# Ledger of designs, part 6: VH-VL binders against q8k2p6

Target 1, 141 residues: q8k2p6
Amino acid sequence: KYTSVCVGREEDIRKSERMTAVVHDREVVIFYHKGEYHAMDIRCYHSGGPLHLGEIEDFNGQSCIVCPWHKYKITLATGEGLYQSINPKDPSAKPKWCSKGVKQRIHTVKVDNGNIYVTLSKEPFKCDSDYYATGEFKVIQ

## First folded at step 21 (VH-VL)

Design W2
Fold by ESMFold2, last read:
Order: sequence, then C-alpha cells, then structure tokens
Structure W2 (fold): chain C 141 residues (1-141), chain A 124 residues (1-124), chain B 109 residues (1-109)
Amino acid sequence: as target 1 above (141 residues)
Amino acid sequence: QITLKESGPTLVKPTQTLTLTCTFSGFSLSTKGVGVGWLRQPPGKALEWLALIYWDDDKRYSPSLKSRLTISKDTSKNQVVLKMTNIDPVDTATYYCAHKTWPNFRISYYFDYWGQGTLVTVSS
Amino acid sequence: QSALTQPASVSGSPGQSITISCTATSSDTGGFNYVSWYQQHPGKAPKLMIFEVSKRPSGISNRFSGSKSGNTASLTISGLQAEDEADYYCSSYAGKDYVFGGGTKLTVL
C-alpha cells in the first residue's frame, strides 16, 4: 500500500498544472505550483468536494487549494484548513488567519527521469479527508 | 458522438510532401485536455505513432520521425493537418487520426477514438 | 530489439480463456502503469480495450481484463467468442514515444 506508483509524466502535468490519479485504489490530485508538486486526497475533507476543479490562491503567505463547493482553503504544503477569525479584543480590526490543523491528507511526490511517483502517506494515522476516500467516493468520472 | 475522418492523396511519389487532413466532430480542440494524434500502420506491420497536437497548440512528435513531421490545427474548421516530407516507399501505410482526452485531468497515454484510416501508397 | 514484445499468435476454443503477454525492457516504461491494449479486426481501425493496465473503457465487456507483473503486462479474454478473433496490440509510453508491440493474432478455433 505504501509503495510508490508512477502516475504520469512531468511534461504533461506542467501544461495543466494539475492531474488526478489512483494510487493503490485511493484517488488523489497532484498540483504543480511555483515549481513544486503537491499531492493530496482529491475530495475535500469538509463535504467531499472535487479539489481538482478548485482554484489555487495565496492566503496569509501560503498557497492553498480552494474547494469549489464551500470555498474551504487547504494549504498545499501541509493539508491544513485555513479560516479567518475575529479578534475578540478588537472586533472591528481585520480578521486573522487561523488553522484548523491538518484536515487533508498530503501524499509524497517524487520525480525520477521525468516520471512522477506518488507514495501514500502514513501520517497522520487518521485524517478527516480519509472519510471521503472510501469505496463509495473513490471514483471520479 | 466523436468521429474523425482522414483525407488526402492515396498515391504519392517518392520525395514529395504528404499532407493529410483529419476532419472531426463531436469535440472541440479548444477544450482543455483534448488532443488529436496521427498514427500509421504499414501493410502487415504494427502500429506506429507519428504526432500529437493538444488544445493549447503543444505539439509532440515521434522521436524517430521528428525531422520530417509537422502537425497543425485549425480549431475553427475542426481540422488537424499532418505534413510528412521526403516521402519514401517505406512510408506506404494506412494513416489514422485519433482522439485523446484527459477526463477530470487524468492524464492519458492512449487514444480512445480513431478514424477509419486512409491508405497512402508510395510508388516505388 | 522491440521495446514491447508480444507472441506472434495465440489460439483458443469458444468458451475458453486465453492470455496475451506484452513484455518490456525495464528502461523507461514507467513501471508499466501506462499500458493499454487495442483490438483490431481485419481492415478496421484499432479499438481501445484496456487502459492503465486494467481499466476498461465504457462499453467494453468484462470478459476482457488486464494485469501486469514486473515488466510483463497481460490481456486476458475469458469466455472466448468468435468475434474476438483479431489482432491485439499492447502500447505504452516511453522515451517520449507511444510504443506499440508487434501484435498478436488471436485465432478462435
């Protein structure tokens, strides 16, 4: 289950800047952004929305994929859910960016001779996005 | 319904430039993830890939034939054109154009819909 | 010699299962996850039967299945029928080239 799987070629993902793949029966999305590859579970941890259809935007200096369903923001590097909170000491001040912690499982991407390999992550042992990686959610067609 | 049809000369002389046109319907080459490729099959021999053009005008060529091939598209006419220079009797083959797509950005390395093919015979 | 090697022919009787092999050198086949299989009847265009080793396009019978082990991919046809008589080609992507095997002629006895 934790062996690497070749999912595609660099020259192809770089033109779309994203691709989807199945790695040991788990559906993932891989983003190419700012010269780096980021792999994660394809369905958003919140309600299973299709992250491959979302837009990448920067929030608080972090690149995030924005789920197209409810606009949840997931950091590409760590899989953390970002949100804004109101400063309780000054409610009229600009809201601050906060993290819900890791919500979306991030997987390892390595490139060898132009081939892209994905290895499913072992950590964290339990992750909210796991719920939508089950059999009834695993096929996107 | 996706259809592709090859057209061009059926008989050519050595050294000429072969021009083949693929006319298609049921898809647009402006759609992200879509491409049209050219392949050939000499009589009694295996299939051979020649070229591929993607929706963003990215062009890919068989490494062994790259110097002889030019692929182009006219999205408004639903056409893809292949030119092959310095034709030789070894180029006698049935030529196919074929469709590919990346459904949901699942990058593909196969061709799902093929034209009926057109036989091109090079006189010896 | 060839990047993908297939047997020249295979035969079977109606109702039997047959397997066609496709073997590559280990150079740039990408672990063989790109393998596809095409069926070609005489005088007709190739038809995609299997992609990504084992996936079937919509409308392809589940009598056709694919697998791989190491650098060898296999196409298995169960419940052999007369209409399965055709040439079969494996294909992969390596060296920035779409590579095809030499083809296997399946004869239904």
Scores: ipSAE 0.691, ipTM 0.853, lowest interface PAE 0.9, mean pLDDT 90
Fold by ESMFold2, fold request of step 22:
Structure W2 (fold): chain C 141 residues (1-141), chain A 124 residues (1-124), chain B 109 residues (1-109)
Amino acid sequence: as target 1 above (141 residues)
Amino acid sequence: QITLKESGPTLVKPTQTLTLTCTFSGFSLSTKGVGVGWLRQPPGKALEWLALIYWDDDKRYSPSLKSRLTISKDTSKNQVVLKMTNIDPVDTATYYCAHKTWPNFRISYYFDYWGQGTLVTVSS
Amino acid sequence: QSALTQPASVSGSPGQSITISCTATSSDTGGFNYVSWYQQHPGKAPKLMIFEVSKRPSGISNRFSGSKSGNTASLTISGLQAEDEADYYCSSYAGKDYVFGGGTKLTVL
């Protein structure tokens, strides 16, 4: 189901800088950050944590939503899971930022006449967040 | 349990300023996503939205009545106040205050809990 | 901005299904995804029955259902009961305004 769905008004999401919605039976979160809208599956790919309750922070020049449960970092732009690797044989070595690849499905946001529309991703690859996108999971406050 | 109650004068004269107070319980207007609105219903006629105030003091007004309306809140007293200037007989109506929330930031465009209403009659 | 048009009245017998329509005359409603329905008994405050076109608040009977097609939203009440006799208002958000229909009086015969 790939038709766009109106989920709310710009003047409202800009107050909270985030909102949740259900788009064709799929729960999503939309963030407003640095003048841009980013939509993704609401439950974190790792254990289903509630991304709408997380904080947005920059890591290695990339804006990320940080899951409140286990602090996993998910890039807003692409849905990649970021982590730091450490060399245990050289503790003084600089930790490196690494990517687990795309883990969180990103959806498209468009604005028309002040209305916010979300279109679900139609990309065929599997994302780990798909596991938690069933109707059996509930948003955690 | 969410409750709202309207209070104010029941009879006002044309040209006066109408002041209505909404006193509520069971929620806090400091909670993110929460708002309180005012609506009215002339006898035998449709509902009409007047104003809305959000937790962050953002204020919204009916476009047709904006110049006559002022909404304010006192979060510590659990009160919202509506003032309407230059009252006219057409303003005779039952006035309601109503609760709004954005559960889990699911932005809403409806009012889920309403006060019982208070009839305001504008006399000559 | 849009007006919402409802029939002035509708009637049905106990056990029947009845549909109340709500038609917008403007396209600025964001596709009618903000449609709500309120029930109002005489002398009482409105009660939210349906929000976001088709969602029911907790405690609202599944005899009440909502839908939309194009610029028309519909409230359907199945298994009519005497207590369903009331006024019904549709509402939406458009032009930065919460707009209401004129109301429909439901009479249960």
Scores: ipSAE 0.681, ipTM 0.854, lowest interface PAE 1.0, mean pLDDT 90
Fold by ESMFold2, fold request of step 22:
Structure W2 (fold): chain C 141 residues (1-141), chain A 124 residues (1-124), chain B 109 residues (1-109)
Amino acid sequence: as target 1 above (141 residues)
Amino acid sequence: QITLKESGPTLVKPTQTLTLTCTFSGFSLSTKGVGVGWLRQPPGKALEWLALIYWDDDKRYSPSLKSRLTISKDTSKNQVVLKMTNIDPVDTATYYCAHKTWPNFRISYYFDYWGQGTLVTVSS
Amino acid sequence: QSALTQPASVSGSPGQSITISCTATSSDTGGFNYVSWYQQHPGKAPKLMIFEVSKRPSGISNRFSGSKSGNTASLTISGLQAEDEADYYCSSYAGKDYVFGGGTKLTVL
């Protein structure tokens, strides 16, 4: 279902700067960072790691959640997977930041009278995080 | 196992300040997501929330009673203290302290473990 | 007047199912997603039976279930037993306040 679900209060999420919720059978994490809310699938697209336990860091000017399992970097704003590549013809050059495109499904967050609402994304594209959000991975144990 | 116990005076005179102490075990109030609240129940009446203190010393108060309440904690003693000023006979009630957590940052709006309560009678 | 309205009492015989209602008097629909139910035996502290409308804490019998429709939450007790005789309170969070219903006395006949 794609109806909005109230998941908590602004004053509570702002003190922890993150929260988890279940929205229509889908586990999500919501981050509050630099004055904005970002909701995404809680399990990392790579191997299903728990993003709510990760750290937020800046890479290439973009705020990312870093998965605690394999340190995959996911942009908060768009759900893109970032990585560094090396130039094989000049290995002494600094690695450069690249994007794998959108890998983590981003959900909509709206605030109304201090209540946080999440609406699941209905975008039809295949997103790698979907694999860990359905089936035997639907609920983090 | 989580336990909480309320202590303080059983008989109080009007205008005094009531001081109640919650002593707990089985959890630490320094753990992220943990809080301890105070509630009361007048004889034969419904429960009423008073105050709550979180692990990071964030303090929340009942809107109707905020001007009379002060909550504090001493994490090293496993204690939370509630003070209520200008006590009146209508404040006669059983006072409870209660525990809450946010497991995996799933923010909660309920109290899962309660003390047995302590009856405070305010003389007329 | 309480912000959450419950019937004053309800009765049932052993083995029956009963339902206790809890109706929010304000139109704050956000707060109703936080409905909890507490059981309180005479002289004892409240015990959490249901949280987040329908979730059961560990150790609570599956005879207790919760639901909501619109501004009304419901606690259902199936297979009623003598030890279920108690007061039951619904609770929610609204207006920066933990709000409780007036309570419902369940009598097991």
Scores: ipSAE 0.695, ipTM 0.865, lowest interface PAE 0.9, mean pLDDT 90
Fold by OpenDDE, look of step 21:
Structure W2 (fold): chain C 141 residues (1-141), chain A 124 residues (1-124), chain B 109 residues (1-109)
Amino acid sequence: as target 1 above (141 residues)
Amino acid sequence: QITLKESGPTLVKPTQTLTLTCTFSGFSLSTKGVGVGWLRQPPGKALEWLALIYWDDDKRYSPSLKSRLTISKDTSKNQVVLKMTNIDPVDTATYYCAHKTWPNFRISYYFDYWGQGTLVTVSS
Amino acid sequence: QSALTQPASVSGSPGQSITISCTATSSDTGGFNYVSWYQQHPGKAPKLMIFEVSKRPSGISNRFSGSKSGNTASLTISGLQAEDEADYYCSSYAGKDYVFGGGTKLTVL
């Protein structure tokens, strides 16, 4: 189990709307969006793109970080990779939003006494982003 | 490349208002993530943070001195001004302005570039 | 009284390694993950030597290193040189305040 780590002031993350931090030797990005805090691995599960430099957009009613490298869409809340699919056999069909499942490891964020705390995920399953969160890719800055 | 320079009176009488100006170069206070702070150091004493102003005009003050401090910026002139009211001999110190930044959303809590400082003596 | 406590003075001989400690004394230690260190020569402005506990700014000698254990941060200067003689301040934040230690005078014997 990982212990919670203070990563900064709440007033600062609200101001910047995002911040990066190293938590137990793992680099993460924390977002403040629509009054909520979200934390995830900083490197995109796809090819290790820097997610802290991406734009946040809504897709299918879900707020997503869009990787600046390849425009992969990752839900802030669940770490799911979203994509649109079209039924090729139905020319009248509208694109439908689909989920690739959880691809980006998300972490827990808590606020206490004006400070932001991050606790790394304890989930035993592997996320694709884990690959870029270890070794020489674990720290961008 | 980044430089800061403090200017203002070096002698102030008690109860007066101290006005200091920080003129800087090598960066812009219009750049997101950039801030300029004021700190002071009484002779032979430790450093003390006074105030901080960010690119978006967000202002932060020392809790103990908040009621006496006003920080402002003129981005076009690359200047930050600090005003301190009701000056007392205890406020005698070298006053510094310093640069602060949050590059790539890496929030920082340090000042990486400092002015040379200006000694302000408060005396009757 | 200070949120950060430093020894008043330390000394060492040229070539030696010395360590300056900085201990958080306040109950709010959230900012202690962001400890920075400044070097100040007499009549000069402070110079940033270490930030975020152990990161070194560009241009700073690798003789300077930082670490942390519990509520104590440490600045280590290896291969001590005469030019290292100065005051050293640790810094962090506490609540809404930017705080500094009382400073440590390093004497090179």
Scores: ipSAE 0.765, ipTM 0.915, lowest interface PAE 0.6, mean pLDDT 94
Fold by OpenDDE, last read:
Structure W2 (fold): chain C 141 residues (1-141), chain A 124 residues (1-124), chain B 109 residues (1-109)
Amino acid sequence: as target 1 above (141 residues)
Amino acid sequence: QITLKESGPTLVKPTQTLTLTCTFSGFSLSTKGVGVGWLRQPPGKALEWLALIYWDDDKRYSPSLKSRLTISKDTSKNQVVLKMTNIDPVDTATYYCAHKTWPNFRISYYFDYWGQGTLVTVSS
Amino acid sequence: QSALTQPASVSGSPGQSITISCTATSSDTGGFNYVSWYQQHPGKAPKLMIFEVSKRPSGISNRFSGSKSGNTASLTISGLQAEDEADYYCSSYAGKDYVFGGGTKLTVL
């Protein structure tokens, strides 16, 4: 379950900039962004939205995938849910970027001999996205 | 319906350049994720991949035949052209063009639709 | 040496189940997770029967199934019919190449 799985050629993933794959019966999305590869559960931790259909934007200096369903922002690198906090007592204050912590499971990506390999992560022990990555939600139809 | 059809000379002399044209319908090479490839099969032998061109004009070639191959596309005509230089009798084969696609960000490594093929005989 | 090795021939009687193996022999086996199978009748173009090891294109009979274990992929044809008699090729990518097995001739007795 935790062995590395080849998901395709590096040149092809660079070309598409993102791809979906099934790794040990778990559907994941791999992003190529700013010269780096990022892999995560394909379904958003919030409500299971298809993250491979989202847009990547920078928030608070971090590249994030934005879920197409509810616009939840998830950091590509760490899987953190980002949000802006507003001080209700000071409406003129700029919203502050905050992290909900790791909510989306990030997987390890390696490049070897022109191929991309994904290894499912063991950490953290529990992740919110696990709910939509197992059972009936493991594959987006 | 997706259809592909190969056309070109059926008889070529050694050392000449073989030019084959694939005319297709039912899809467009302007569509992201779409590709058209060329493959060949010598009589009674196995299939061999030659080249592939994608919607964005990215070109891929067989490592062993790369120096002899040139693939190009005319999207407006729904055509893909393959040129093979320095033809030899060993290049006698049925040549196929085939469709490839990457739907929904799923990279594929197969050809789902094929032309009927055209037999090219190389003889002096 | 071919990157993919198939038996030269297999045979079966109508109604039986047969299996064709495809073994990766190349050092570059990354593409073996994307094994495809093609059926080819004499004088006809190859037809995609299985892709990504076990997925069937639309319109392909459920009598055709694919699996993989280690470096060996398998095409299984259940309920063998006369029309199944054909050559079968496995395929994958290897490095920058798309590779094919040597083909297996299936005879229906």
Scores: ipSAE 0.855, ipTM 0.937, lowest interface PAE 0.6, mean pLDDT 95

